# VHH binders against ORC1-type DNA replication protein 2 (cdc6-2), part 35

Target 1, 379 residues: ORC1-type DNA replication protein 2 (cdc6-2), of Methanothermobacter thermautotrophicus (o27636)
Amino acid sequence: MKGDKRRDIRDILLHDETLFRNMNAFDPDYVPENYRYRESQMEALAVCIRPALRNGRPVNAVILGSCATGKTTAIKKIFEMVESTSEGVVCCYINCQLHTTRFGIFSQIYSKIFGHQPPETGVPFSRIYQTIMQHLASEKRALVVALDDINHLFYSKNANKVLYDILRAHEVFEGVRTGVFAVLSDIEFRYALDKNVDSIFIPQEIVFPPYTREEVFNILRDRVRVGFYPGVISDELLERITDHTMDTGDLRYGIDLLRVCGNLAEADASPVIGEEHLERALKSTGPVNLIHTVRTLNENEREFLRILADAGEDMTAGALYELFRESTGSSYSSFNRIIEKLEFLRLIDTRLTGKGVRGNSRILIPRFSREDLRRCPGF
Short names: E, the ipSAE of ESMFold2; O, the ipSAE of OpenDDE; V2, 0.75 times the mean of E and O plus 0.25 times the DockQ between their complexes.

## First folded at step 12 (VHH; framework vhh_gefurulimab)

Design v1 (from u2 with L101I; at its last look DockQ between E and O 0.81; V2 from the best seeds 0.66)
Fold by OpenDDE, look of step 12:
Structure v1 (fold): chain B 379 residues (1-379), chain A 121 residues (1-121)
Amino acid sequence: as target 1 above (379 residues)
Amino acid sequence: EVQLVESGGGLVKPGGSLRLSCAASGFTFDDYAMAWFRQAPGKEREFVSAITWLGSTKYADSVKGRFTISRDNAKNSLYLQMNSLRAEDTAVYYCAADEGIYYDFGEYDYWGQGTLVTVSS
């Protein structure tokens, strides 16, 4: 009867021995020193920026690839390299999930250039825009803007305007040199551009294919080498983690799984990560199928799912729409599309209730708890 | 409430001249780019001309050299001087406003109701 010695929380907290050499190596935003398996893509990105380093205009690019294929990391890394090499090029990375308005996008550019945010009150977009472009012209600095997950700008109907403002700035401001890296998970983006924007955007296509199993294994191995002390995890266990990672199609899942396993092992005062830790970690992570499905959702779809999960059971579609509208500003048509999609994906159930005065009210029911959804990377 | 009100439309002979005006209200006019679009019967709306908040101008190729766009910020007004008018210039002309630079694809924030210009012999 090996007594369930409930380790005193204090003992866990005060345990001086850590399995982690560098815990940051397991952060989603960690940029490895050696970015393997994307050399060709990195070269392509560099080639696009190269003219800007020689007083030319950067070449625009469309970066295509599914989630967790290293697009963001590659862009950030190349920007860092460029900025370290030359002050004549400003590289601005923007996550369009976070910034969906024209003002928001250019505020990020402003902040990158000037080191502070534009004034919040009373400054119109035109002034911010002018300040940015005049500065670039006067200082003879080229601007490269990466719009990550640009799909979000299309949903907000700001994509064409933002692209136009950046790409045609030279028509208004003499000497301005700008380029755009549009990052997209879906090829359908090309068809959504206005003809006038399309005629000037002329992007180089850079594709990030999914990682192979071998590549995933090696990437995870590299994270282990940096993040853990030697001997903490076996290759056999890493192979299993790789298999689970492949099932999700998301490298971030594997990285997080390593972190969780490490934490569990430390909590157990184990010098090594064992199978028992992996099993526990897997239980603490969302179902593989759910993770895969959630990964395919856009921000609004995820947001709705969050709202629905928080609201609980027996909420009407109308009531949920109000919450969703408040959160996203989306139309009812968009809302209905999301419902249909989520139902199709079996993330939600719908029931018609005969009791509504104004007709049959639709009740939306989440199939998964908020807790389960939170276990999904990106949720 | 934002309002754009076009005026100055009418009947003119080929080779004649007409001046359109657009009166703007409900927003800070000086901070906006302004544009003219036109739509002929049975045709799609097309870009005619635009002027930025800095005074930079853009023209469609079909009107270049004949039309002149201008603005008076003190009067919150946009103008389009149309010279050497042709039958193909017959259309409803729309005033538009946006905070960005001049767009030729018609994604402006605000639009007027339009004024009819008819060029006929």
Scores: ipSAE 0.554, ipTM 0.849, lowest interface PAE 1.0, mean pLDDT 87
Fold by ESMFold2, look of step 12:
Structure v1 (fold): chain B 379 residues (1-379), chain A 121 residues (1-121)
Amino acid sequence: as target 1 above (379 residues)
Amino acid sequence: EVQLVESGGGLVKPGGSLRLSCAASGFTFDDYAMAWFRQAPGKEREFVSAITWLGSTKYADSVKGRFTISRDNAKNSLYLQMNSLRAEDTAVYYCAADEGIYYDFGEYDYWGQGTLVTVSS
C-alpha cells in the first residue's frame, strides 16, 4: 500500500460525522416495527394460525407475490406476534434457498425448538424427526413452518417428502398439529405435488400485490426516518429514488439506493445526501452491477444469456440446451455448470414446473431485463 | 451397499394366500420406514402398504383388511401377508425403504428388484 492511499482510506474510516442513525434499517432482512399496507394479508395469516392457538390444526397457506412485496416481513411479524401470545405454537421460518434438503429443513425446526443444532453426522434423519414430533406431542405444541422460496425444494426434489413429513406427522404421533406456509416469489410458478401430498396440503391462497408508487414512497420514507438522522435526505430526492424503484419493480433496489447514497455522502464528508450522491449511486446499483457481473463470464456463458434474453420467460432447459449446443457445441454437463454458476451469480432463477410432466420441465428465468442486458458490452 | 431382496411371489388361485419377504442389508434397518408397492402390467406403480420405524402401519384401501405388513428388526426383514387374493392383485411387488415417515408415493430412497405375484385360476 502507498502512504497517500492509506491516508485516504484512514480519512474514510476515521470520519467522526455519520448520517446513519441506524444502518440496519437498510439491510435486506430488516423487519420494520411499523409495517404498513398489508393489513388484510396480516389478518389472513392470523386466521390461518388461529386454530393452533385453540388446540386445533393450523390452516395451510400459499403466499404469492413477486420479490420485495413484503411476504417475508409479514411472516416474520405474524410469527413474532403469535409467539408473544402463546408458548403453545412453534413458529419456524425457513429460507429454502439456504436449506434445500429434508435433513436441513428439519434441523432448522429442531434448532428452533431445542436451541441448538442436531449433530450433522452420525444421527439419521428418522431420529431427528422423531425427537421433534415426540416433543410436539408431549408438550402439546402446534408447529407452523414457513417455507420461504419453496420453489427451491421443488428444484431439489425434496418438496413432496418435506410436506408429507410435516403434514402427516399426526398419523404416527397422535395429537401433533402442523401447518405449512408455502411462499412463492413467482406468481406464475405452478408447483406440482404428488397426488397423495397434494390432497393433504389444501392451502388458503394469500396474495401480496405490487405496492403502488405512493406506498413505495412511504415505505422508503419510513426507512429514512429510522435509518438516517433528520434532514439527511430531502423529500425531492426521495421522490426520485421512488421513481427508480418503481421502474425496477423491486423495493430492495430503492432501499439499497438509500444505503449507497448514505455511504457516498459519508465518504465525501457531506452532512447531507445531495443530487450528485444519487447520480453516483445509480451508476453503482443498477445496470452497472449487471455489466460488472457479465464481465466475469466466458463467451459460452454470454451466449447462454443472449439466447435466454431473446426467448422470454418460459424457456425450458431442454429448449435452451438445443439452441445453445447448436451455437457453441458444448456438452450437457458444461451447460448444467453454466446454469449453476449463473444461478449463483443471481443472473437467473430455475424452477420445476408442472404437476405431471413429460421430459425435462426445468424452467430458466432471467433476473435481468432485455433492456438492461442490451446495455452490457458484447450484447 | 444397500440391498433389498424380495421373495415369496408365485402363482396362486383366487382366494388364496401368499407371504412376501424382503431381506434388507447395507443400512440400519431400524432407522427406516419400509413399504410395499406393486405394478401391474401396463399400469402405474401403486402404493400397497407401509410400516414406520415405530411399527405404525398404513394400507391402501384396496388391500385393507386382506394384507398385513410386518417387520422383524432382528432379522432385517419386511413381510407382507396377503390373504383373500384377487385377480386384481396380480402385479410385481416391490420392497422400498426410506428414513422419512411412511410415504404413500414412490419417492423412496431404496428399492428391491420385485417379485411377481400372479392370481389366476
Scores: ipSAE 0.678, ipTM 0.901, lowest interface PAE 1.1, mean pLDDT 85
ESMFold2 (binder alone), look of step 12: mean pLDDT 83; pTM 0.851

Design v2 (from u2 with L54I; at its last look DockQ between E and O 0.75; V2 from the best seeds 0.76)
Fold by OpenDDE, look of step 12:
Structure v2 (fold): chain B 379 residues (1-379), chain A 121 residues (1-121)
Amino acid sequence: as target 1 above (379 residues)
Amino acid sequence: EVQLVESGGGLVKPGGSLRLSCAASGFTFDDYAMAWFRQAPGKEREFVSAITWIGSTKYADSVKGRFTISRDNAKNSLYLQMNSLRAEDTAVYYCAADEGLYYDFGEYDYWGQGTLVTVSS
């Protein structure tokens, strides 16, 4: 009867021995020193920026690949390298999930250039835009903007305008040199661009293919090498983690799984990560299919799913919209689109109830519990 | 409420001249780019000309050298001087406003109701 010695929380907190050499190696935003298996893509990105380093205009690019194929990391890494090499090029990474308005996007550019946010009150878009472009012209600095997950700008109907404002700045401001890296998960986006924008964008296509199992294993191994002390995890266990990672199609899942396993092992005062830790970690992580699906959701979609999960069963679409609107400020049209998408993804069910005074009310039902959703990375 | 009201449309002979005006209200006119679009019967709306908040201008190739866009910020007004008018210039002309640059693809925040220009012998 090996007594369930409920380790005193204090003992867990005060345990001086850590399995982690560098916990940051398991962060989603961690940029490895050796970015393997994307050399060709990195070279392609560099080639696009190269003219800017020589007082030319950067070449535009469309970066294509599924989630967790290393697009974001590659862009950030190349930007860091470029900025370290030259002060004549400003590189601005923008997550379009977070910034969907023209003002928001150019505010990020402004902040990158000037080191502070534009004034919040009363400054029109035109002034911010002018300040940015005049500065670039006067200082003879080229601008490269990466719009990550640019699909979100299409949903907000700002994509064409944002691209136009960046790409045609030289027509209004003499000497301005700008380029855009548009990052997409789906090729369908290309068809959504206005013809006039398409005619000026003329991008180089850079594709990030999915990682092979071997590549995933090696990437995870490298994370282990940096993040854990030697001997903490076996290759056999890493192979299993790789298999689970492949099932999700998301490298981030594997990285997170390593972190969770490490934490569990430390909590158990184990010098090594064992199978029992992996099993526990897997239980703490959402279903693989759910994780994959949730990862494909944007912020508003996730937010709605959160609202729905919190609201429980038997809420009408109208009632849920009010909550969603309050949270996101989104339109009813956007709301309906989200519902359709989530239904298509089998994250929610919809039922028509005949009882509504103003017609057939739609009831939305989550297929997954809040607890299950919380187990999904990014939720 | 944002309003754009076009005026100055009418009947003119080929080779004649006409000046269109657009009166803007309900927004800070000085901070917006303004544009003219036109739509002929049975045709799609097309870009004619635009002027930015700093006075830079753009023209469609079909009107270049004949049309002149201008603005008076003190009067919150946009103008289009049309010279050497042709039958193909017959259309409803629309005033449009946006915070950004001059767009030729017709995605502007605000639109007027339009004024009819007829060029006929």
Scores: ipSAE 0.782, ipTM 0.932, lowest interface PAE 0.6, mean pLDDT 88
Fold by ESMFold2, look of step 12:
Structure v2 (fold): chain B 379 residues (1-379), chain A 121 residues (1-121)
Amino acid sequence: as target 1 above (379 residues)
Amino acid sequence: EVQLVESGGGLVKPGGSLRLSCAASGFTFDDYAMAWFRQAPGKEREFVSAITWIGSTKYADSVKGRFTISRDNAKNSLYLQMNSLRAEDTAVYYCAADEGLYYDFGEYDYWGQGTLVTVSS
């Protein structure tokens, strides 16, 4: 009987009829015009920056919330609004996963101010730093730096230097006004600054709580309205995508499901997204952050994760090491190195049991489900 | 390679003075902030004083008014003039260098071997 219609890959690439009105709406770094459900957080961010618009010093902030709660979007929105109203405040957003060193951070600030990167070699950090701060002082511009995923600067042991260099610049370059928005996606992450740095970083705390189901549905529907032509996906299917998104706790998963469903429907030459497309997307799509991260792991690191996932419960480092050594023959020092890397990549957490117990008494806590891991290539 | 070599340490009576020097080589001295740290027996290393590449200075409260940091870029040298010395100033004094601002914590990139200062009657 009638079979599936499939098209040549060339025809798919050259297809005139598309479901996407604006593919960028499903991009992880998309900043929506209609940003909702964060009005109090936006006000708090604005209050922190407002002194900089009035020749004062910005208020430092710590921005707390789990992944995909809108923190990055809020920061980009407020920076856009500030820059559209004033040339007197430099707003610099920096992803600390990508820029983990002092030189890297200040190269991004330099680029924001001057429109080009500094030379990678031949120019010492002090000259780049001095050029930035002399410009801010001379042009009477304040600087607000958002350090997104700042935990990476703690892991790389750059946090003290970076914060000090930004926040103490006024001591050497008179009239310079600076502030930092430190963004933490792990609300249980504990950081320790040197006491002489901690005394200058006195932040306002701004919390981004998880979205409710209704909020998630409406956010996804807003993206559908921007990203697809009318009628491409029903509210019924969007409710199902919302439910899957809530199960993962990651809004990005829902947005990616929409993108994948659209691509699958186009490959089928379908004028709409149907239930078949959603079912196929669910089978092929794991949490995109997990999939990307595990691809960077070597075989021993993958075996570590398999053993942890197979346990079905949190386990001590000692118990895991026994199984890991049996499977891989690795030393305890190699095992500890893997723990450090996986904690750095935010694939696991560790905590101590009881008072004063250390080493093998650490509890290893996966940040992923066994089911999600099994959907990743190589597992 | 970078080298920082301290000198000028020794034994001095309370109330006396010493001048420490740090000779720097292997980097462009003018591009670095320079600092003195000290470590008394059984204690943690502590900040004493720092000076930026443009001459701004910072002092620990315990030495302010008694110690003076200076640099001579022509000689690639850092100095610490220590006056009104006290028994609690007894420590190994370390020269440190970094391209950043004058940190008052011990995360400098380069360190000397230290010179011993003993203040005793």
Scores: ipSAE 0.750, ipTM 0.932, lowest interface PAE 0.9, mean pLDDT 85
ESMFold2 (binder alone), look of step 12: mean pLDDT 83; pTM 0.847

Design v3 (from u2 with S56T; at its last fold request DockQ between E and O 0.81; V2 from the best seeds 0.81)
Fold by ESMFold2, fold request of step 14:
Structure v3 (fold): chain B 379 residues (1-379), chain A 121 residues (1-121)
Amino acid sequence: as target 1 above (379 residues)
Amino acid sequence: EVQLVESGGGLVKPGGSLRLSCAASGFTFDDYAMAWFRQAPGKEREFVSAITWLGTTKYADSVKGRFTISRDNAKNSLYLQMNSLRAEDTAVYYCAADEGLYYDFGEYDYWGQGTLVTVSS
């Protein structure tokens, strides 16, 4: 009986029993059909867009809230609703972490309108821009652009140009109607626009506060209903996942726990998620499991953490790289991949500086204490 | 290599006129918005005027009605006709180019070295 919980890798890959009715329900990009607890925010977004549906200009908005408070979902839902109602409004959602330049932003807008990317070479920005705006004018379509994590455009020094080009288009292309939803996931980030951009970006502020425990539980239960077959996970285990999610303050943690638990149960050929699957998932996904998480790191990644922990204050990526290169000889690209991995593992946070200092644009913040790290094997 | 070369600066009496030119090379002139900025000694650089690749113009309030921006795409040249000059117009004038709209802030991709205009009696 003791040996029957182990299956080889081929069995796992060829497993014909599944707990997932829809695994996409646990994807970061998933837009739920049943979206709740943001009715007032959805109404505020609708009020901002409604003028565009009535041949007016959209109202600009700043959408504020920490990660995983439903901002992206709300924007995608309202855009879906608007587009199902009218062809007269182009709604374009853009993740500014992925598209950090003026050219990149407008290439996404171009693709939304025309169904294909513009040529990457040989076409000047002005021609792409003109094609977009002439289309909007001739077809009498408004444009609403959501710039998610807009802080990345400030870091790349593209924010003034992008906002100006979107919001002042009507001065050159008569009849064009545009609006911007600027989304800030770092609620402590302070931005400064040039005064001639600031004067045209007069946004309504829409705040997405953290979810309550009851809201988190119900959101997770909704994802369970979509993503798993009935009976796969008990309400009692879901309550435990909710508690762990509240401890982190990040709804994505709870959704990822569900995904990992499901995968572990399938690997065990279990028809349900049990307590043993949750315990294993907690060791692989939780920030509270520092010792377990650091065991998965190689020596260069461990050295990264040692250097960061020995600092007496927050450290820029540039400062850390200097010390890291001296110790390890690693390339800058390897260093950046370590940052991405450690952020994914929730061992560090990154924050953009608002000071505008070239080359020192990221602050690295440990999610662990020096004392806790020293208790880990190999530190 | 992109190059913007200003010319036409000099000494002018109050109430006089000057015409500044900016010769552009190293890019397709017709695809760029062009602008003039100026910087008086001890002051921040400030916007003067801009013109899009479509010919739409913009002027700072301080120069509107006295200055006229124009472009000649056949000659790859930008011009600024400055009339009714005042002592306050004394500055180094810079030509700038960018593929975006006619920004009235100083984030243009390309800049000339400047030409000095002095307005004194």
Scores: ipSAE 0.772, ipTM 0.941, lowest interface PAE 0.8, mean pLDDT 85
Fold by OpenDDE, fold request of step 14:
Structure v3 (fold): chain B 379 residues (1-379), chain A 121 residues (1-121)
Amino acid sequence: as target 1 above (379 residues)
Amino acid sequence: EVQLVESGGGLVKPGGSLRLSCAASGFTFDDYAMAWFRQAPGKEREFVSAITWLGTTKYADSVKGRFTISRDNAKNSLYLQMNSLRAEDTAVYYCAADEGLYYDFGEYDYWGQGTLVTVSS
């Protein structure tokens, strides 16, 4: 255990020295060792999984909360704990923003179980499904699936099927024990399941309320402790960052702001993050909602947005596809899926033009400026 | 092109029997769950029966004990044996196919055009 030499800021003398102890601590997907202020929610999640650890069926849950309230982190943490405790339970986290098809969802489950992706071509869904369920039955392993941002499955009209396939598997495969954690980031999202799905889903509701200012401050402070060397950032500056974070209502903004400040300070060869860095960071950070949305995109989706942003003019879907294909090698089907997703996410607008030779041409228009898009981390 | 073609419908007296058939083409039949739905005049389409690719079956409560769903993979055919028919069984019967489980709701990937079954004295 190489002693985490707590480098004192005073020891930061070399230009090659970084202010970051652990850059990953500022990653949106970072899971802290100490996850504070969600104890009750984590307990509730644990209670839902507990039966599975005792050869029972896990309890389904609906996890509700606005963005950046710690839902994802809580789920990941509990899954890690469960998997470390028992091999008899498989926990699969799926981001439904990334995986919107039934095949995609079950491919993730497959990959989780078997450690590799299912064959891409020639294998029907039923075989993948059967392989998963047979394995679970034979190995007497329970399955808990977290469907993060499940609203995307409703948009793709796959929600009923996916839930049914998971929850009704025991009817076909004897002894299979499955549960679903449905996660909703949009509290206002209204969804309706088929009555036959509702009858079996019967979820426990787990609510993640917004963080208080104090909680936000402490969370950010913890990130600072892990992510920066001691003395890199003052509590006073952290208080200001907290204030800005509260203004956005998104904890991820604050975390990202810390990262950006750190980068700026390093670029200036400063041993500390100062007010000047914060000011610059505030100017360089994109709209919070946009940043969050863009971060949820996969590489191809981001690439499409980049292409769209760089086009300078409104282009037809066909024209954009050519550029996209050239860049990614993706199929038209994949391209269309991306368009639909981005439209749904309100990143782009589509307009039908009556002038197309081969029918109605669709024009794709970014809803955000090129500058704003470029300000998004990872873009 | 995927096709589902129903046959075997007709007029039958109460207490009578009919056997419906669905001929499937354009997809790998043995990898799909198959189902029967029906729609009576002025009513919503309702689930009748389904069968998985493994042969597991499901029935609506209204037809349990009277109807039998079966499949012949060699013939790419789905069947519905309907016994003890009642007036309330009068409907257009539809064949449906999906890659997933035997859903008891109307979200199937493929649908036939339907065959009319009339039960009347």
Scores: ipSAE 0.836, ipTM 0.960, lowest interface PAE 0.6, mean pLDDT 89
ESMFold2, look of step 12: ipSAE 0.740; ipTM 0.928
ESMFold2 (binder alone), look of step 12: mean pLDDT 84; pTM 0.855
OpenDDE, look of step 12: ipSAE 0.789; ipTM 0.937
ESMFold2, fold request of step 14: ipSAE 0.764, 0.748; ipTM 0.939, 0.930
ESMFold2 (binder alone), fold request of step 14: mean pLDDT 84, 84, 84; pTM 0.860, 0.859, 0.859
OpenDDE, fold request of step 14: ipSAE 0.827, 0.828; ipTM 0.956, 0.956

